# VH-VL binders against p38822r5to271, part 30

Target 1, 267 residues: p38822r5to271
Amino acid sequence: LSIGNEIKDSFKETHKWVQNNLKWLKDIEQFYRERAKLEKDYSERLSRLSAEYFNKKSSTSVPISVGDTPTTTPGSIEAAGVVAWNEILSQTDMISKDHDQLSTDFENHVANQLSGLFTKLDMTLSKINGFNNDMVNKKDNIYHELEKAKKDYDEACSTMEMARNRYTKASNDRNKKKLDEKEMEMNKCKNEYLIKINQANRTKDKYYFQDVPEVLDLLQDVNEAKTLFLNDLWLKAASVENDLGANVSKRLQAANSVVKQNKPSLN
Below, E stands for the ipSAE of ESMFold2; O stands for the ipSAE of OpenDDE; V2 stands for 0.75 times the mean of E and O plus 0.25 times the DockQ between their complexes.

## First folded at step 9 (VH-VL; framework fv_rovalpituzumab)

Design s4 (at its last look DockQ between E and O 0.50; V2 from the best seeds 0.00; counts 0 for: pae O 2.7 > 2)
Fold by OpenDDE, look of step 9:
Structure s4 (fold): chain C 267 residues (1-267), chain A 127 residues (1-127), chain B 107 residues (1-107)
Amino acid sequence: as target 1 above (267 residues)
Amino acid sequence: QVQLVQSGAEVKKPGASVKVSCKASGYTFTNYAMNWVRQAPGQGLEWMGWINTYTGNPTYADDFKGRVTMTTDTSTSTAYMELRSLRSDDTAVYYCARDSYFGGSRKWPNYYGMDVWGQGTLVTVSS
Amino acid sequence: EIVMTQSPATLSVSPGERATLSCKASQSVSSNVVWYQQKPGQAPRLLIYGASTRATGIPARFSGSGSGTEFTLTISSLQSEDFAVYYCQQYGYWPYTFGQGTKLEIK
């Protein structure tokens, strides 16, 4: 009984521990949601800024050659500068979109996944707890049945003894018959009691040596799963941010290529 | 036998609310999450959310957040879904479906689909 | 979210013939796919989980295969009761999403 209580306590504590650890997922989720908001805000502000400067009237006239694309002519150094500036602004606008994508990526590929992970693991924990409760209840039920069987047997023994005493005092056919009946009943109760003892022992053994360890292993599995999936999500978070970096680098390279063509001299 | 029995058909006006019930039997109610899925006439399946029947914690699909409430009564093994601010496009058959959790030593992940479904509840939203 | 695309939208097959239904994921979902069957006027029924495992009570003529982004439900010999709409669902990423369904009808 004492061992049983200790094991029960172990389960409860372990379950609580795992549950508390899962709450950490919510904090991490919130962190990435906040990051997503920041990226979104930055994207919007940067987009507006780029648009504002695109719309600014320039006193610099760009000579346009006949064709689909404006061509810088000799002596139009200022025009070349304007072209470079337009490219910079254009690429800046693209960068703003890249940040918007990162915001979306944080939400969809990190935060939402964390939320889902939490929900699933939480439900799994609840299921495990349910299984544990069922096992406990089954065990308890068998023990209750055992107690009942014991009481019945005790009563049957007492009744048998009374019948025996009566027969001893008055040895007649009636009393003998009664004694035989009570003895039969006693033996019936004894057999039932023995069956219940065996059932109780088997149930107890299964509970403590198989079921409880298995449930604890399941709790461990939940915890390990948390760690595994969390690691994957952290790696994913880094990956999407690296993608932003790569895109930003690409945009800047494109701008730089145009800037390098903006020569300070006519030659 | 394991079964889910839902409440009867409902006719509502736009702006009204509807509450659908789903009574479970034949299994331990709190050991399985309950999903809600709807299907508009001639359309596919749309997941609305699910509820942890042990803790009572619901999770809603984004499209329904703020407009849906899922609850349970463990004493009667019944799940409830309330949808508010009804619109004509909410006309659909609404299903409750038990989420199949792992049993025993099944390995993670422990999702194996929705294995038990209610018969569905038709909700008609019309002026 | 992950988009599940089923093809064809409608499949016409004769009784006794083989039917092959396709489900494509927008990104890899490993083997985390379930299949449902829905007959007219009835609730969906679980057929396959884990991409290839038959649910309890499902006839052997139903089989699922695939991993990653390509999944297939096969009915080896169609019975009259098999004409229905079939849905796939992924549970590799949150939220879990359904395909639009394939209607299997009698040719």
Scores: ipSAE 0.068, ipTM 0.608, lowest interface PAE 2.7, mean pLDDT 88
Fold by ESMFold2, look of step 9:
Structure s4 (fold): chain C 267 residues (1-267), chain A 127 residues (1-127), chain B 107 residues (1-107)
Amino acid sequence: as target 1 above (267 residues)
Amino acid sequence: QVQLVQSGAEVKKPGASVKVSCKASGYTFTNYAMNWVRQAPGQGLEWMGWINTYTGNPTYADDFKGRVTMTTDTSTSTAYMELRSLRSDDTAVYYCARDSYFGGSRKWPNYYGMDVWGQGTLVTVSS
Amino acid sequence: EIVMTQSPATLSVSPGERATLSCKASQSVSSNVVWYQQKPGQAPRLLIYGASTRATGIPARFSGSGSGTEFTLTISSLQSEDFAVYYCQQYGYWPYTFGQGTKLEIK
């Protein structure tokens, strides 16, 4: 069942409804741009925090090992607790980068695609509105021409009746010739009127049975496309956020492994 | 005959602005979006943005946001692109190109490319 | 943005022979690729859309194929007027992006 089969001459209300649904995409886009900005700001602040506390270490003269296991050679005094702390700081910095990636992913894979979806479907809706205006104008023009043809025929009938009345009152050759002329003029207007009736009937059938249902179906198709593509973008948004969660979990497991090696006897 | 006719070549100083016109004929102007695409000498094509000619809503490529304004005049079937704060690397041929996008869920989006291009407008930016 | 990478940058081929031009997208764009031809001093000309459908008036010697990330334009039996620069454009991911072009020149 198409929307076109249920609604006659309701294009304006359906178009408004679809247009408002498309405008909602701009709000959703802005939400994800704001999410991206928040994630970027958090990433930058977290990276600075990690760097600040890592730089405090350089003033203590404590050796810093590269890797996940502290050195325990006789010449090393590095405490297992300091090794664990350095790993926590390192993984915190990596987490800051994970949030930077989420910011980028929201912008590129979600917000920008919402902008593109709106842009393309807004133009599609504009084309549909243009088609509707064209078909309404064609219909209105044919009806206007029919009304004019009817007016012309009615006037020709009146003129012919006047000529008939004169011939009835004075049945001479001059009045007969004028009656014949006016009958011919009336018959010409009658033929034009019949032509316009045929044109109007064909236009009526096409407009109500073909054009209106097709245009309303196109409006429904735009809204359905919006829904399908929006769902895909929401799933993508969830996917990139899930990727953040997986990366953060990986970072924390790496830190936990080092922390579990921090025994009291090593401090 | 469907065609796009652009305004003539321009020579500008850095920091100035340029406004290129693109007059459409042979089709209903508001039924097709208008792209603007530029090509630096000896280089490839760069999409600058698009304007919905029915609503007047522009969408700009990121590299041009803040510097470009796209407008239309539906009474003359003319699209305009204004690029501000010109730099020497803005020297290029600027094209308008009609977009064919028409989408929906019935079957698939219908797009057959930028099917009509203007002749191009050379903009030279030099001190 | 999706980067469209064309190869080779320049392709030298003799008239009457077959040319194959490649276009690779940095991410899947499904079949949403357009090919354009540009001759010196002219605007680009639409050749192929939907990766494989010839535009109106394009000779049968032009054919396109591909989906996902890899696309080809093939010109069978090259004519003298076919020596030009060819661009791919994707429309599967916003915004539109073009490849850098492949110059097809006479060997």
Scores: ipSAE 0.692, ipTM 0.875, lowest interface PAE 1.3, mean pLDDT 87
ESMFold2 (binder alone), look of step 9: mean pLDDT 91; pTM 0.921

## First folded at step 10 (VH-VL; framework fv_rovalpituzumab)

Design t1 (at its last look DockQ between E and O 0.35; V2 from the best seeds 0.00; counts 0 for: pae E 7.9 > 2)
Fold by ESMFold2, look of step 10:
Structure t1 (fold): chain C 267 residues (1-267), chain A 124 residues (1-124), chain B 107 residues (1-107)
Amino acid sequence: as target 1 above (267 residues)
Amino acid sequence: QVQLVQSGAEVKKPGASVKVSCKASGYTFTNYAMNWVRQAPGQGLEWMGWINTYTGNPTYADDFKGRVTMTTDTSTSTAYMELRSLRSDDTAVYYCARDSYFGKLPNYHGMDVWGQGTLVTVSS
Amino acid sequence: EIVMTQSPATLSVSPGERATLSCKASQSVSSNVVWYQQKPGQAPRLLIYGASTRATGIPARFSGSGSGTEFTLTISSLQSEDFAVYYCQQYGYWPYTFGQGTKLEIK
């Protein structure tokens, strides 16, 4: 039936459309993996910078002891300035770790979850295809059985008519027995054909009014799930980046507090 | 009878590749995804990935990306897993396993039919 | 990645008694847990999917429960064929991961 072909084509087109929309998740995953790599590289470079300048200060620092004024005096401008600089370097190193955490968070809470979402939805799509194929195959088998029953009935009718013609021409016991035999076979084929017509009609109704709407609804559910989960993952990505911003702000406020303690002295 | 029959045991040297086959029978091959799982001697199970047998699209676990290729041949109802750049710690039994669908519950995962396993031994 | 920790590593029980096997996820996996049975020299066998639903053909003495991070496989009235290694697997997060197994032995 022409309606059956249109519905079969609709599933294939809808499935293809959903599959193409799922492939976009792979592009988004790659973006966040690249973001994670950028944050990791920045973290490593910032940590090296902090360490280089910490080592540079350590390498050039010698105790200056000239006469009676040792350089170990707490609260001096020189001592307070060194304390402030070391705090700036320490907070810079903590900021590098904050970016390392963002790299880890993008990888684990965004990119890996996008990969898992794609895998789960692609598996779900595969299972929906299996359900659809089972329903189509059941319908096709019933149609095939109907076609075979009709062919068998048409053949039995032809054979019975040949036997009838022979009996009409020569009305003997052999021809009558053959006619009766073929009429019985024709009636058997007719009954099977009528049974298959009824089965095919019930199958057509189930397929068009129950099976097709169910499978198309399942395809729609996959697309809706993709959108909902993707939105959640985008919100998570924003959340972990906001957490970085809050942590960096706290690091800078801590450094500022120490810098404010570096006061010039007046004599 | 639903069956998955795998290719025979293999002995390989480090750096070589192995390709394990998994022939399905008794069901419509393209209706079910195919998983690959390995088990090192005396160890637990490790999921390697799966392939959508309808589309031919594979998904690999991160530990195997770049070294594994999963394919299918729908005309023979056969799945393949190729592992390249073999190391001694790749010595394991490799299983194919059919991913079930549970009626109208497509969000569930479960491997309901397994192959007999293929021992791959990597030694010099 | 999610670590699935099974306990105990080995459980010795007598036939006819109850066995309780635990599986703990390092993060919530909701109900996305499956259980497998594996006998020596054989492929694993699916027992439970969705944390609590028995697969087709699995005897009623097997039951699964749990959600979130804690999962339990219970085998009531153990039979001789039940002595095997049992694995849990999560599929809530990528990559999918197995527990290390619990060996169930005759006491």
Scores: ipSAE 0.029, ipTM 0.539, lowest interface PAE 7.9, mean pLDDT 85
Fold by OpenDDE, look of step 10:
Structure t1 (fold): chain C 267 residues (1-267), chain A 124 residues (1-124), chain B 107 residues (1-107)
Amino acid sequence: as target 1 above (267 residues)
Amino acid sequence: QVQLVQSGAEVKKPGASVKVSCKASGYTFTNYAMNWVRQAPGQGLEWMGWINTYTGNPTYADDFKGRVTMTTDTSTSTAYMELRSLRSDDTAVYYCARDSYFGKLPNYHGMDVWGQGTLVTVSS
Amino acid sequence: EIVMTQSPATLSVSPGERATLSCKASQSVSSNVVWYQQKPGQAPRLLIYGASTRATGIPARFSGSGSGTEFTLTISSLQSEDFAVYYCQQYGYWPYTFGQGTKLEIK
């Protein structure tokens, strides 16, 4: 097994792993989009419900008609009850709006941010992959050149040997000259081959001991960044939901304050 | 030399579509995201979206969702932006711009290379 | 979305003087702010990224500062070629929004 192949496999696996983790961001995004939909639906339904019962409130009121403008009897138990009920409905409507806000917050502050994060990291991952490909290509090119140099050298050796054989069979000046020429060519090819060997070795060393580790570190950085930003978004999601809770509590307190004024007797 | 060269000016009727091209040269096309930004006459810059040139995945600004399509041709190192259902307020210069990451993650972004712009005029 | 507000809308400064341009974010964007310069009839040019780092080829007279919600572009000594419109953009919050621009003109 070539160490090179193992390292290549490591990159591919790591890259795939990071890629899968990024896909997970999309799942999380979808989750919060669905939550946003639920909140929106709830908001709308609650708002309609509040409006419906608000419109029905006249049926439970005790109006005193003085002319064309009926009024609720001030200070009556029924009036106080109606006031309390109106407040409850009003605050319920406000709560519906708070849920609508949460829906918006989930979309804008969480889901959309996840989408952006995915895009950013996905592009970074693509860059890293591109860089890796460039490194691999450079390495491969050097190896191809090495192979070519080897073939040239082998051919030169073969040709030289043929010339040698001819000279051995017929020792004359012509054959000697040819042998010398071929020997020179062989040596040239040999030198080129040696140079390519050295280049290939250096390239290999750089690739495996410097470039690959660096690329892997970059992949790790992407993963770490994902985690960091994801954590922030989770905290943000919790924060906006807590805000809803706080708002709901505030609304209920307001309603309760009015309810407490609804006394059972006029005395 | 790194450069982006865009297609020529376009005149369109309302309701029509326009497709602007952006040809990249001098760098590995698939290593950088491509942004699209437009500028109405006398107005500021508006980000429309960007596309991952390696995967081909686009992301659009909300204001343009449904009307814009970004694509790439890696064989020609060209990015395309199509805007549909054109309106008069779509009259603008449209730019493609390369997005670069700087530093270690979290990386800083910036559009470091811009096309020359393509004027799209929408008039009845 | 995050609103980037640039001020002033127009800044009149004499050549050789210092110019200070402001960009305010409606929410914290950390240091994910870039500055662009745009001259009439030209495409924007990247000046600063990461709030404070000059892009390649940008003169030293340009500097960026700030973090969170307040950002500043400073030109220490204005040259004739510096009169242009400047835009800030944030990359800290999706979508990546621009400021409305500051026009730097000759006083």
Scores: ipSAE 0.044, ipTM 0.605, lowest interface PAE 3.1, mean pLDDT 88
ESMFold2 (binder alone), look of step 10: mean pLDDT 91; pTM 0.930

Design t2 (at its last look DockQ between E and O 0.57; V2 from the best seeds 0.00; counts 0 for: pae E 7.5 > 2)
Fold by ESMFold2, look of step 10:
Structure t2 (fold): chain C 267 residues (1-267), chain A 125 residues (1-125), chain B 107 residues (1-107)
Amino acid sequence: as target 1 above (267 residues)
Amino acid sequence: QVQLVQSGAEVKKPGASVKVSCKASGYTFTNYAMNWVRQAPGQGLEWMGWINTYTGNPTYADDFKGRVTMTTDTSTSTAYMELRSLRSDDTAVYYCARDSYFGGKLPNYHGMDVWGQGTLVTVSS
Amino acid sequence: EIVMTQSPATLSVSPGERATLSCKASQSVSSNVVWYQQKPGQAPRLLIYGASTRATGIPARFSGSGSGTEFTLTISSLQSEDFAVYYCQQYGYWPYTFGQGTKLEIK
């Protein structure tokens, strides 16, 4: 029985540990939702910055003077430096779109998937807890019935001894009949008690050697599933961020190519 | 016999709420999640969310967050879906559907294997 | 979220012939696809899960295939009761999403 209490505490502790590991998934989900919000905000602000400087440049006037009648023409002359600047602004705007994509990817392919994983594993954990409760209740009920059967038998023994004592003091037909009735009741209680002992022994063996290991294995399975799927989602998160890095590198290479064509004396 | 029986058709005005019931029988209610799926007239299927029937924890599709509430009553083996702030494009047949058993070491899904008969909700303007 | 695109929207086929219905995911969902059949006035009926595994009680003439982004439902030797709307659903990414349906009708 005292061994039974130690095993009950082990399940509760293991279940709580698994539950805390599942709750951690919610923290990880929130982190990637916050990352997505940061990337979205950065994307929008970078796009506005790029657009602002495009607008500022597009309104510039350039003076032109030829002979005795100088003239000016807004924005009619471009040099390689202005072409390079326009390319830098254009590539910067494309980088803003790359960050918008990362925001979307974090939300859809990481955060939302963590929410789905938590939901499915939480349901499995709830079923395991329900199964454990059913097993414990069945075991406890059998043991309560055994305790009652023992008490009933002990009382029937005491009552039969009192009837035996009365028959010993006064050996008449009524006292004999009473003794026979109490002996029959005692034997009935004894048989019931023996039946409950057998039931309790079978239940004890199944519970401690089969059911408890099974539910602990199921708890371990939930934790293993969490780890496997979480690792997959972390790798996905890295993959979408690596894609951003590759795209940004391509943007910068395009801008660099135009900048390198901006020669100081030959444009 | 596994069965899901839904409440009857409803007619609502824009801005009202509707609560559809789904009574399960023939299986252990708390062993399976319950999905809610709707279908506008002549249109396809749209997943609204699901509820863990053991814990009562729901998960909603993004388009319905803030307007939908999913609950259960385990004593009657009944799931409920309430959609608030109804508008005319919410006119649809609403289905409850049992999610298949999770099972195994890894999450696994065998589809929605039992469906209710559907509840027509009409939102007239 | 993952967009499931079914084609064709309507497929006209004679009884006894073979029908092939297509479903394309906007991103890879591995083999995490379910097929449903829906007849007029009825709830959907589960046909195929895991892209290729028939649900209990589904006739052998229904078969599914595919992985990644492209999936097919094949119905060999069509029966009169097979003319219905067919939906694919993905469950590889949260949230679950359905295709818009393919109506299979008698030619």
Scores: ipSAE 0.022, ipTM 0.537, lowest interface PAE 7.5, mean pLDDT 84
Fold by OpenDDE, look of step 10:
Structure t2 (fold): chain C 267 residues (1-267), chain A 125 residues (1-125), chain B 107 residues (1-107)
Amino acid sequence: as target 1 above (267 residues)
Amino acid sequence: QVQLVQSGAEVKKPGASVKVSCKASGYTFTNYAMNWVRQAPGQGLEWMGWINTYTGNPTYADDFKGRVTMTTDTSTSTAYMELRSLRSDDTAVYYCARDSYFGGKLPNYHGMDVWGQGTLVTVSS
Amino acid sequence: EIVMTQSPATLSVSPGERATLSCKASQSVSSNVVWYQQKPGQAPRLLIYGASTRATGIPARFSGSGSGTEFTLTISSLQSEDFAVYYCQQYGYWPYTFGQGTKLEIK
C-alpha cells in the first residue's frame, strides 16, 4: 500500500470509529428516555393510589353530625390518626409529582440534550468528512493533470522522433523545419510536465503533512467534545435525581412531623 | 458568491401544506447544515430545525414535530421544508440559513452565516 | 427549553452614541450565544458567535461579551445603518432558542 492509501485508510477508520462513538450517544439517550418513562408511569400510578386511599379515608372516620354537616371530633385520637394519615397521603401525592418532575428532567435536561449533542457532532463529523473529500479530490485532480502532462510529453517525444527519422532519411529543409517544430513542441510539453510534477509534489506534501493531520485533529476534537459534554450530561442526570431524593426526604420529614403528633393518649 | 435563493410567496388555506425550496450556490452544499427559521409578522425569530445535508438527516424543533419535513436534493443543491396542516398562526416569513463551523473546540460551532431572502407563507380562509 | 430574554424591548439611541443590548438566559449556556441583526424587510445577519467573536465582515464597533446567563451586545458608535432589530440565540442547550429581540431605533 502506498503511503497515501494508508493515510486515507487511517482517516476512514478514524472517522468510522468516531462515528460509532457518536452512535453510543443514541443508546445513552434511549436509556434516559426509558428511565423517564418509568418515572412517569410510577408517578401516575402513585398519584392514583394516593387519590384512591384519600377518598377511602372518609369511610374510616367517625363523623359527628351537628346539623347538616358532619365533622370529625377535634382532638380525638381517631381524628389525630386520620390527620396523620391524610398527611401521609398528601405527601405521597407530592412525591408522585416529584417523580413526574424527574421524568421531565430526564427528558429535557438529559435525553433531549443527548439528542442535540448527537445531531451537532454528527453534522460536524460529516463536515469533516466533506473537507477530507475535498482535499482528496484536489490531490487527485493534480495527479490526473500530471498524468495528462506525462502523456502529452510522451506523445510529443514520439512525434519528434518520427520527425527526426524522416530528417535522417531525407535531409532537406522541409524535414528540418518539421523536426524543429516538433522539438519545440516536445520542449513545451516537457516544461508543462515539469511544472505539474512540482505542483503534484507540493500538493502531496501539503496533503499528508498538513491537511490530513489537521483533519485528524478535528476528528479528535469531535471525540473530545463528545466526552466532555457527555460527562456534563451524566452529572446533570445525577443532579436531577438527587433533587428527587432531596424532595422525597423533605416530604417524608413533613409527614413524620405530623405522625409524631399522633399521640397514643390524650393525656 | 455564496447565496441561498428561496422559492416565491405562497398563499394557502388552513389544513393545506406548503413546501418551500432553498437553492444554494457558491459553496459545497453538503458541507453545511441547513437551518429553517420562521418569523411571523411583527414577531421574533423561531427556529424550526435543521438538516444534515450530507446524510439527509433532519432534526426538528418539538413545536413542529409531526408537521414539518425537511429534505434535500444534493444534485441541485436544494433544501426543502414542508409544513403540513397549516393554520393561520403559521403565517410567516420562512428562512433557510446555512450553519457554519467556525473552528475551535465545540460547541463554539453554531452560527447561521448565510440566509435566504425569505418566503412569505400566508394562511387564510 | 432555555428562555432567552432580551432587554430592553426598544432602545432609542442617537447616531454616534453607544448602544448596549442585554440578553439573559434562564440558565447557564456558557459562551454559546450568537447575535443577529435584522433590518426591515431583510433576512437576519450574523454578527457575533461564541458570545464575543465577530463574524466575518462585521465592523469593529460591534462587540459581544458575557458568559453563563448574562450577555451583552455593544455598539460603540452607532451608525445610521445600525438601526435594526437584534436577536440573541443560545446553542448551549437543545433546542437552540432565540430571544424576543431588541429594536434599536433612532432617538
Scores: ipSAE 0.101, ipTM 0.631, lowest interface PAE 2.3, mean pLDDT 89
ESMFold2 (binder alone), look of step 10: mean pLDDT 90; pTM 0.926

